# Designs tried in a protein design chat: VH-VL binders against C2 domain-containing protein 3 (C2CD3). Part 2

Target 1, 169 residues: C2 domain-containing protein 3 (C2CD3), of Homo sapiens (Human) (q4ac94r1171to1339)
Amino acid sequence: SSGLLDVGLRYRRSPRTAEGVLAARTVSISVQIIRACGLQAAAKALAEREPALQFSATVGVNASVTTHLSFLPQGEQRRTHPVACSFCPEFSHHVEFTCNLVTQHCSGEACFLAELLEFAEVIFAVYHENTKSASDIISIESCKEYLLGVVKVPTKELLIKRSGITGWY
Key: E = the ipSAE of ESMFold2; O = the ipSAE of OpenDDE; V2 = 0.75 times the mean of E and O plus 0.25 times the DockQ between their complexes.

## First folded at step 2 (VH-VL)

Design a08 (framework fv_sutimlimab)
Fold by ESMFold2-Fast, scan of step 2:
Structure a08 (fold): chain C 169 residues (1-169), chain A 123 residues (1-123), chain B 109 residues (1-109)
Amino acid sequence: as target 1 above (169 residues)
Amino acid sequence: EVQLVESGGGLVKPGGSLRLSCAASGFTFSSYWMSWVRQAPGKGLEWVATISSSGDYTYYLDSVKGRFTISRDNSKNTLYLQMNSLRAEDTALYYCARESYYDWGTEYAFDIWGQGTLVTVSS
Amino acid sequence: QIVLTQSPATLSLSPGERATMSCTASQSVSSDYLHWYQQKPGKAPKLWIYDASSLESGVPSRFSGSGSGTDYTLTISSLQPEDFATYYCQQYYSSPPITFGQGTKLEIK
């Protein structure tokens, strides 16, 4: 049980009055991505899968992380900036997702956010970003992203823990 | 006015079956998680089963799993509890209860209760 | 599963006196998920205090709730005749099962 990502998740609402909470139509799910570590094995596996990919598995990767809530559209996905040449990148990334209290299931059925969170997950996809460009005045840049790994964190505990969820995953 | 009215209770022999109903009015029934809570004569409250607003998720007290089935019909604003293989220890007043605004993320209290329907399991 | 133990089982007091009753959980529970109900003989329970300390609409200000972790308390600062009832605590932290305490019966001395 060694994890690749050090993350934090919190479910929060404001305002604090009962009437204000009842009137509020949204909540915030905050996501922190502190760091990734131990990316050497993933980098080596990626280089083996993509033999044409030019980078040194001994130097590091240009890692970025996308965060996706399983019940939200892909357009609500968030991404960190890449951290260059590291197998233990520190992102210090914080993002908030504003979610409606009553939303639609993928079937089009309306349901409560709490019902979705019971069975949902936060999906973290870790990528290596390999950039190639033509030189000279007319530069065309091709940025290819390659999957290093996926980390999934269930949201069920957010319903029962005010302090949130934190740790390596 | 928010109201829950239970029905379907009665006298039944051990091993028998009963179906309880709870008619909801005065609120958007399809938006709330609903529960059944029972109380044996002279005893305390015991949670029995919960169903999500859509009906897709159900939860049960361990002693009733496989015997009781909670269900709902949102088009009729009605909650049900199908009780099979009834035992003497299932004798109780059965309450229909609405969970308070679950989506607050701060509480899962029962803010509205029906008056209960009595189930007696005896020979 | 979380077991809630209420103490005392019976509390005998006179109007005007202060009433204090406790609810102890077998493991730590968030105060956001601990609630209290009032039940009078022959009647359905009523939600009385939610999130450990918030009074439900219509509950008199003489009632208060407090606590965190495993220990929770309901207090009535000056008993009125209508306050004599059985009080139950409930938790939803271990979701599910939802569990109730066995109740504290507040009766006239």
Scores: ipSAE 0.000, ipTM 0.483, lowest interface PAE 15.2, mean pLDDT 78

Design a09 (framework fv_sutimlimab)
Fold by ESMFold2-Fast, scan of step 2:
Structure a09 (fold): chain C 169 residues (1-169), chain A 126 residues (1-126), chain B 109 residues (1-109)
Amino acid sequence: as target 1 above (169 residues)
Amino acid sequence: EVQLVESGGGLVKPGGSLRLSCAASGFTFSDYAMSWVRQAPGKGLEWVATISYSGSSTYYLDSVKGRFTISRDNSKNTLYLQMNSLRAEDTALYYCARELTYYEFGSDTYYGMDVWGQGTLVTVSS
Amino acid sequence: QIVLTQSPATLSLSPGERATMSCTASQSVSSSYLHWYQQKPGKAPKLWIYAASSLQSGVPSRFSGSGSGTDYTLTISSLQPEDFATYYCQQYGSSPPLTFGQGTKLEIK
């Protein structure tokens, strides 16, 4: 088993200038989602629990992926464009999250990003996005999303490995 | 390998203008703040100007404000210094330098100019 | 605003001797912002010691840096011929301007 998603994660430091003094209080966590593969099993399981999806699942899925850093608010999450009719979609998606180096905990003490990253995760949720049949005469379609799988990548190694984290998860 | 190469220096009369360039290679130029540092013949180092990694913030030595403009082109990996209304006291070897900050697990933030060009000579004389 | 004063201005010593030079700031600076550069005639400065006490890669162990607040020191335990150069301290506060000391010239006696 090769895992579900081919991803890359990198911790990027900011240069020091006056803009960089503000930015030195932040870093960028770079996330790449290259591709997903092996979605046949997930699609089959989804079709079994959701009969309405059976036809879509047999011709591939319309996959999209959300990225969420466990220590950031849900409103900071990102989503790829959906890739239609594929069990091995290629996203070539790149996004950066700006994270504060120091935040203030409710206890009043500073909390360093390094301490947060020790226990944090990057959470990838893979969805199938289904639309109504083209035979419907309704001109405005609605889209339902269905969870195919979740991949969690620990961030602990980002501060240890300067080259970042790359591979199938 | 990481390298900075300056060009554009020369002899100019007081009140004249000159444009210096610094070509960067071997690293992601857009990740770094850059500075110009000058050194008059036989004298010490003097900071002249700094530009942020994005180019949106610039800082200058008081004596060059309004006369010098630091700029960068991240698509060309090049730093510039436009020098106008040059004075005899601007005579110096001008260095391009890279500024580095980092934060590691369990470590403080560190700063320094870790890469320098060889310099380009600017002579202002009547 | 922050002035760095280096002393002595010139240090005349022979190979094998110990060299000690100081950098004094006009107000307290973080040791993380205090760096030392080595410059030989006709060459660009090289970052030599960063954050007051950390040796840059390739710098021989005979070099050491120490200090905090306003007082910083660079020491060479046993001078080698290649160590004769001018040494500059630098501070980079919360924002520009950066400032350099005026340098200590280490010369052969």
Scores: ipSAE 0.000, ipTM 0.463, lowest interface PAE 15.9, mean pLDDT 78

Design a10 (framework fv_sutimlimab)
Fold by ESMFold2-Fast, scan of step 2:
Structure a10 (fold): chain C 169 residues (1-169), chain A 124 residues (1-124), chain B 109 residues (1-109)
Amino acid sequence: as target 1 above (169 residues)
Amino acid sequence: EVQLVESGGGLVKPGGSLRLSCAASGFTFSSYEMSWVRQAPGKGLEWVATISSSGSTIYYLDSVKGRFTISRDNSKNTLYLQMNSLRAEDTALYYCARGPEYDYVWGSYEFDYWGQGTLVTVSS
Amino acid sequence: QIVLTQSPATLSLSPGERATMSCTASQSISSSYLHWYQQKPGKAPKLWIYDASNLESGVPSRFSGSGSGTDYTLTISSLQPEDFATYYCQQYNSYPPYTFGQGTKLEIK
């Protein structure tokens, strides 16, 4: 089946503290972005949306991917390095998100991680980074990013599937 | 501090019964999977049984199925192992060991805390 | 059932020497499900290395674990007197039975 991103998600316990396992109240959510592919259609759509953007679809895009867990602040977002000139960039990117087993709601009510994961998702945003070399501008280079696509992967399966979630999305 | 204290071991004849207990303290017992692991004198470790945090999911070593029953009382922070139809090969030090924090944690399964063990000797 | 075979059965070494011991699984397993325990005579086992290569809190840096698939290794770079013990590997690949190797006894030469 079709998809933009070849990803892997796993749920695992965080390392224990020097104070012992009783003090450890965290788990890790592991996110792997292996590759993106089939970006030709997204690139064509981007060129139609951004008439001022001159780039050759035959050369490819400069793709980067952001990873955001829907229940964490935007400041916890991660980003891959951009891969230049490809419609099938390979990232081999791995990040860990450290999450508390119990969090405190602003209203003072506790919220369990299992309850959050039931309705949460991992949001991958794929961007084209249109950069100009120093020779093309008077000042230092500028980077403008353009959204190519968004992939959302539900996290509820992480609670019931030991091997995690892998595949194209 | 996390503590697990086993009791109930002793000398019993083949075909006899014993009930082992493990008193837990220093952590939220009802949130953890628990296991029994045994070690025959001079031999290695052998997993015997596991029970989920709620008590609803239970697994046994094949050689003890139908003879041993693992159970827990979360209100008393106590794990039990009822051993029936005991055989000479059941002779071992029986350890209470703590598993993952709740029964649908999909991280690695290791035994992070162990009790001191209680000796079960089955002989005529 | 996944069988873990540890080698050698015994290692006789002196303080200051390097110790290396192996754990071989009958089937490929994820390194995330391979753990090592240290057990001293008359004492309960202690979790020592988890997920093949991560040292448990309080474990000295002279210990290291490595491996993937079927072959795993525990190494002690320079033996101290307190390191002489029996080491067990353990696997959990999906669900019980959780199996242990037969142990490697590290003893004073």
Scores: ipSAE 0.006, ipTM 0.489, lowest interface PAE 9.7, mean pLDDT 80

Design a11 (framework fv_romlusevimab; at its last look DockQ between E and O 0.03; V2 from the best seeds 0.00; counts 0 for: pae E 13.3 > 2, placed apart)
Fold by ESMFold2, look of step 3:
Structure a11 (fold): chain C 169 residues (1-169), chain A 122 residues (1-122), chain B 108 residues (1-108)
Amino acid sequence: as target 1 above (169 residues)
Amino acid sequence: QVQLVQSGSELKKPGASVKVSCKASGYTFTSYAMNWVRQAPGQGLEWMGWINTNTGNPTYAQGFTGRFVFSLDTSVSTASLQISSLKAEDTAVYYCARVSEDFWSGYPLDYWGQGTTVTVSS
Amino acid sequence: SYVLTQPPSVSVAPGKTARITCGGNNIGSKSVHWYQQKPGQAPVLVIYYDSDRPSGIPERFSGSNSGNTATLTISGVEAGDEADYYCQVWDSSSDHVVFGGGTKLTVL
């Protein structure tokens, strides 16, 4: 299994005024990445395919999490700093995605944000970041990362509950 | 200031058609869906559906998929409701209503037109 | 499909507190909005998202929502509060806006 991820999603209005008239509205989708647990099973599965991860699968992973909204470009994704040597990392990480109420689809067609959120997902990817050895730094590129699991949280309940979505996924 | 101004009341015979217009001002028309709500004499509010003012895509409530057509003219910030083959039971006040800026969370209707009375009598 | 149930009428003496209920299965998990409609007038939004007031709505209007019941509370009721009151939600399974049947508030 990929493990459990404790997250929160909240919707927050961003009021704007242009000469006493609101000409356009933006919305912030607040994503909180609180903690993960159960990463030992994912680490063991990965170590079966990646011998370099055998030690991490035994003692803990250097976990980080990326997050993005399914209708935004991948360049809008955000990442936590890694939490070292844990199977139950605490991230306490907060990100904001600013969205227009009327947004352009990748095809160039405009649509309401609510229509996008009805079928959209917030996608979390949990990685192990394998640090390079100090003895190997001379000729080695940056750290490699290994996918431990993916969690997808539908956004449609944001259309119903102003308090947002929270819990383990 | 946000305003929704509807066309005047209509007297019609059964079998005729009517078009109710709703002209919006004071906000970006294409950023807010437009709802239509019916209220028959002495009755409660009845949601008829809404139209996406950016794409023109309508959603009709059950019972309103047929003789009722939502349309837009975005060049003049106007939404319209057309009712064909009018029946006596179509006698009602018809309201346009804007979804709030928070429409993705439960769809509150923050501004309403003054209402258009359509009377169908033989 | 989803149904909201309101009492058809409520009577309250001036200066007292009126409570208008809106019943629905698991309504506490939905955002509830309330409208006031006076005779011959369009409805006016008075509470949204269970408990928030639009600008211009007096603080004596309040709302709550938990379990199977949402409640509009009007403290210090005045003659000008006589109106029909409607609750409203959005039902995600049908993708429909749903209104309650309305409650006529009478101030004695």
Scores: ipSAE 0.000, ipTM 0.514, lowest interface PAE 13.3, mean pLDDT 80
Fold by ESMFold2-Fast, scan of step 2:
Structure a11 (fold): chain C 169 residues (1-169), chain A 122 residues (1-122), chain B 108 residues (1-108)
Amino acid sequence: as target 1 above (169 residues)
Amino acid sequence: QVQLVQSGSELKKPGASVKVSCKASGYTFTSYAMNWVRQAPGQGLEWMGWINTNTGNPTYAQGFTGRFVFSLDTSVSTASLQISSLKAEDTAVYYCARVSEDFWSGYPLDYWGQGTTVTVSS
Amino acid sequence: SYVLTQPPSVSVAPGKTARITCGGNNIGSKSVHWYQQKPGQAPVLVIYYDSDRPSGIPERFSGSNSGNTATLTISGVEAGDEADYYCQVWDSSSDHVVFGGGTKLTVL
C-alpha cells in the first residue's frame, strides 16, 4: 500500500504448442488493474486548483484508469470503466495488448519486442471523471477528466518472471 | 433551502480595514468551495478567488493578494473576507458564492449571498 | 488573461426572442455559464454548462456555444426578464473564473 494501484502484468504467447510459438508473429501482454487506493489525498490536492472538485474530494471520486505501453502509439491505450464515488475503487479490469515480436519504438525504429521491454514501461494514469448525470452528453472531452496520479511499471522483469509482475505501484 | 447570508453594509475611511462575513446554511459547508466576487458601482462582476472550505486554503486571483484575506470559521459555517488598508478603489458590493456540486470543469456558481456594500470615502 | 466580450445592451419587444452573445477566443472549447442580475439583487444562475437549466429556470431560457461565440436565448420575453446578464467561463490555463462585461436587457 505504498502505491496507488494494485496491478498485474504478464508476458504470454498463444497458442500453447511449440509449433504455434515458433510460427507466431505476435505475443500478448496481459494487464490487470485490480484496485486503486489512497485517492482522497490526490483528490484534495486537485481540489486546491479546481474548486468544482471539492465535493468529490470529500465524498468520493469517479475513478478510471488508462493503460499505455510506452513503445506503442497513444491511440492503442485502454481505459477501465469508471467506478463511482470511491477513494478505493475496485476495477477488476483485465486487458491484453497484442504486440508484434518485431515491433517499433515510438520513433519508428524496428526492433525485437524483447529489446523494447528492457527499457519500456506500462503507464497507468488515474483520472477523476466529473459527470452532470448518468444521462448527460459529454460536449468537451478534454475538460471532463482530472488526473489523480500516474503510475509507471517497468517491463524489464516481464521477460524474466514466468508468473509476471504483481503488486502496488 | 440553501442560503448564504452576508453581513451588513460598511462605510469606512481610507486606511481602515473591514471584514465581510458570509454564513451558509442548508448544506454541508465543508463540501463546497466558497468564492468571492466583487462588483464596483456601475461595473460588472469581478472574480476575487475562492477558499477550500474543507482545508481552509485560499486561492486569490491576481490583483487580490496582500490586502485581501479569505478565512473560515467552520464551527458556524461562515466564510469571511477581510480587506486591510482600504482604498477608494475598494468601494464595491462584495458577494460570496458557492461552486455547484461536482460537475464537469466549468465552475458554475450556483448560490450567491445577497451582497455586502463596502463604501470607502474620506 | 482570457477575455469575454458581451454587447452592453440588447432591446427586445415583449413576446419576442432575445439573443445575448458572449464572444471569446475558441469559447466553444469551454463550458459557459449565464447569470441574471436584477437591480439591487445578487446574480442568479440561469444556464450552466452551455445549455443546461437549473431547477426552477423556465424553458424559455436556452443556451448554445460553438466556435468563438456562446449565446443565451430567451424566447417569449417577459417584462420580468429585464436584467443584466453575464456569461462566465473557467479558464483552466490561468485557473481563473472569467466574467463577461454584462449585457443589459430591456423589454419595451
Scores: ipSAE 0.029, ipTM 0.628, lowest interface PAE 7.6, mean pLDDT 83
Fold by OpenDDE, look of step 3:
Structure a11 (fold): chain C 169 residues (1-169), chain A 122 residues (1-122), chain B 108 residues (1-108)
Amino acid sequence: as target 1 above (169 residues)
Amino acid sequence: QVQLVQSGSELKKPGASVKVSCKASGYTFTSYAMNWVRQAPGQGLEWMGWINTNTGNPTYAQGFTGRFVFSLDTSVSTASLQISSLKAEDTAVYYCARVSEDFWSGYPLDYWGQGTTVTVSS
Amino acid sequence: SYVLTQPPSVSVAPGKTARITCGGNNIGSKSVHWYQQKPGQAPVLVIYYDSDRPSGIPERFSGSNSGNTATLTISGVEAGDEADYYCQVWDSSSDHVVFGGGTKLTVL
């Protein structure tokens, strides 16, 4: 009853120098948010509880996607541009997250990124922005957002696949 | 050893057609996307587009639609570029270059052909 | 369309360090690749994903990318390093590969 999200994840390699494997302090995780489909079912389901979504559930939603790595602070969350009036939005969005190779996120001791990725997730949340319900149509800041769905992609495969993780979720 | 070997130089009249080939060896041809890049004399590199070597689906850059056609002959690991209705401004060196992966356009062009000079002159 | 901006030329004395910049809006969020092209030759990948070196490329070549600028750094420049250098990205919005205008590196 929910849609699907086409995404790609890639662990960017850091060059190894003569100074050691950990000479580089950070690496990047690349995230592609390509497209979504089947959002009408999600919108209709939500419209049963939110009458303000009745119109959008028939004609199209204004979709945006937030991306968050589970082991990063909430402030690192990124969001796509909104795609207007579509149940199959094409985002074509690329974002990179800078990650420390060594951190203390694990119980105060040194924790390697590989250890984090073993149990981490990339969390995608698809939202509809309802401009029709906004008190001020001119101000996007006043628009009400509705969560259409959440996708969680485990990152453990990034440890073994150099090409990354791709597919519909 | 990965190699991309392109066809020889071409001299054509305006309005004619040309087909440049790029034969790949040393790797699984259908596992890597192939790009085409143009370089006019004394100018920089221009991306023309790419073709999925597995599906055969081409993507053309803006400005390279219509007269430019990407094709494959997977049986001989060859990608081809055909240019029809040639113009003087088509005079350039044309390169084939593979992407290190066939599903992500953000990958680098890691191997290049030697280039094919196409000269269009009256 | 996404645009990459390079200086037309950079000059450096032998043994010194050359820095070639590639400017782009929020280019730090993209993966930048660098190519070397010598006269009459095909381009050669020298840096990919900002700072990674292909096999066979000397350690003198390095790359960085942050903010709005990517940089190719060539330390201990040799006469053989004289070439045109191009930066390149993929623009997801247009699904296009984008090259910079190229930089001619002259070894004095």
Scores: ipSAE 0.016, ipTM 0.597, lowest interface PAE 8.8, mean pLDDT 87
ESMFold2 (binder alone), look of step 3: mean pLDDT 93; pTM 0.949

Design a12 (framework fv_romlusevimab)
Fold by ESMFold2-Fast, scan of step 2:
Structure a12 (fold): chain C 169 residues (1-169), chain A 123 residues (1-123), chain B 108 residues (1-108)
Amino acid sequence: as target 1 above (169 residues)
Amino acid sequence: QVQLVQSGSELKKPGASVKVSCKASGYTFTDYAMNWVRQAPGQGLEWMGWINTYTGNPTYAQGFTGRFVFSLDTSVSTASLQISSLKAEDTAVYYCARDTYEYGSWDYYFDYWGQGTTVTVSS
Amino acid sequence: SYVLTQPPSVSVAPGKTARITCGGNNIGSKSVHWYQQKPGQAPVLVIYDDSDRPSGIPERFSGSNSGNTATLTISGVEAGDEADYYCQVWDSSSDHYVFGGGTKLTVL
């Protein structure tokens, strides 16, 4: 438990110089993925079940990370560009999620973002992306992703601490 | 190099109007909001409101609606504050101040201030 | 209407540590900024985003913010630190900036 991902999370207000076309009642949740390390152990464990991945377990994985906020639909998730052939990839990835301060979920009741963040989490999934493979002219070309690890970071402190959440997870 | 240069001091009689200007230089004027802050003699800082330099839309704090007008002249990178029907209680130093916004910054703060304009209202 | 409360004055001996508080309901969920104002001069930003220092501000200045209280801490106080200090937040619910009433720091 030395941590898999070096990340940063921040809760901040929308720019005041923004055009009036942007929703007035929004905040931004800023997510930064700096790097991942220790992917070789995960890759080797995976290769024991999937022999086709033995090469990647030896030389390096093609890693990408998805970011999903647990209170938003999966269609709002974001993904880094893949970093080729590395067990300690540097992503230097930054994304913002624009969230309404007051929202309505499927129960029909309005709820405040603060109430959602009390029990929510940011879910990072680290994948190895296998390249397209074709055996011959008849074979189907495919690109498959393999899960290397999942990191969950609670959001409950984002409203309490404006310096945010940073570190290895 | 960012600078905010304000117009000179004003001495006015009750009922007159005054216009304080704040000329910006060293940055893209429309990328940052401009705020106005008042400080009466011996008193603290009082936020009056801001103007969106991109849209031209002003927002006033509750005590500053009606007699106070924020305006822009983007061709000369200048924001202005006009006070009509001056009262003795308007005697104060008026400051302009720029919001800052950087990608990854937590919030907005005033990184650059004008030198202040003293407005004195007396009979 | 959001309100920030500061003590009107704080006295400290040279070389000692001064602490200036800024009280506000759940202020730890907001970003607090601090300004120094010397007589006859415009305010100068000394701390932003709770604890960050602008270039040129001495390491003696630090900030913290949690719960209902933000604090500006000045260690190794010098005579040149005598000034009025103001805290400030952006209140997103009202779309307004709010200043504290100010604290006069006296070095004696």
Scores: ipSAE 0.000, ipTM 0.476, lowest interface PAE 13.8, mean pLDDT 80

Design a13 (framework fv_romlusevimab)
Fold by ESMFold2-Fast, scan of step 2:
Structure a13 (fold): chain C 169 residues (1-169), chain A 124 residues (1-124), chain B 108 residues (1-108)
Amino acid sequence: as target 1 above (169 residues)
Amino acid sequence: QVQLVQSGSELKKPGASVKVSCKASGYTFTSYYMNWVRQAPGQGLEWMGWINTNTGEPTYAQGFTGRFVFSLDTSVSTASLQISSLKAEDTAVYYCARAPDYYDTSWEGYFDLWGQGTTVTVSS
Amino acid sequence: SYVLTQPPSVSVAPGKTARITCGGNNIGSYSVHWYQQKPGQAPVLVIYYDSDRPSGIPERFSGSNSGNTATLTISGVEAGDEADYYCQVWDSYSDHVVFGGGTKLTVL
C-alpha cells in the first residue's frame, strides 16, 4: 500500500425484540473511511506501470475505496464515491455490515462470530478511476479503475475494545 | 399514553445522595435504550450515558463514572439515576430519554421521547 | 472528542426564514438530529436523520446536511418558534452522543 488511510471500525450489537424479550441474532460492524493522504507515491508507481497515465503535482488522482470483510462474500463489499483530482481525498464514508452472531464453518460445525473475528481482517482497496469525457458508447465502455494500494486492518480487537479501532493505516 | 414520567424535584446538601427515577409506559420498555441527559442552569444539553434495557449494561460518558449509577427495574418499566457525594456543580435538570434499538440497521441514537425532567438543586 | 458548533443566537422577524447551522468535521457523513427546547420544558425532536420530520412537526421545519455543515431551516417563523435549538449526532467510533451548544432563536 502506498497511501495512508484514516479509518474507524466498531463492533456494535443491535438486538431485535421478539415475544417481549430483546434477543440478539445479529451485530453491526461499523466502518468509516474519513480520508486518504499522501497518494503521490502510489500515483507515481501506477504511472510507471501504466505509461498512458500521467499525474501532476497540481492535479491528483480520482480515488475511490472498497471495503471488504474477509469472512463475507466479495459481493458484499462496499465502495465510496470517487473524489476527483486529489492526493488527499476526503471520503467521509460510513457503512454498516450486518453479521450473524453464529455462523457455519465449511465443515458444517457452528462458529461464533467472535471466533471468526480473531483471524479476520477488513480489506481496503484504493483505486484510481480513469474516466474520460465520453460522448459515445465505446468511450464509456473503456473506463477503467487502477489499484493504488491495499490496507488491511485486523478485526481481533473489535470485541475487546469498546472504543473500536481508529487511526491511520 | 406513550410517556416517560420522572420523579419530583430534589433539594439536597453537599455530600448527600439522590435517586432520580424514570417510569416508562405505553411501549415495550426493553425495545429502547434509556439515555440520561443533564442541563445545568443556563447551559446546554450534556449526554451522560445510556443503559441497555434488555441486558442492564450501562455506558457512561467521560466524567460520569464513580458517583453516577444507572439502574433498571424491568418489572415496573423504570430506569433510575443515582448520584452520590453530591457537589454544587451537580445542580441541574436531569432528563431521561429513549432511543430506538433497530434490527438490521445502523443505530442512530436520536431521542424521540423525553421525560419531563427532574430538577436537582445542591445547596448548603 | 467530536465537537458540534452552533451560533449562540439567531434573530428573525415573524414570517421570515430562520437558518440555524451546526458545524462539525465531516458532519455530512453523520446523521444529524435536531431538538427544540422551550423555557421550562423538555426537548422535543423536530428533525431526525438530517431531514425527516416526526409526526406532528409542521412542514415549515426542514433540515439538510452536507460537507462540514448541517442546517435547520424554519420558514414562515411564528412567535411560538422561540426556543433553544440543539443539533445532535451519534459518534459510532466512540459510542457517544454529541450535542451542539445550542442556538437561541428570538422572533422579533
Scores: ipSAE 0.000, ipTM 0.467, lowest interface PAE 13.7, mean pLDDT 79

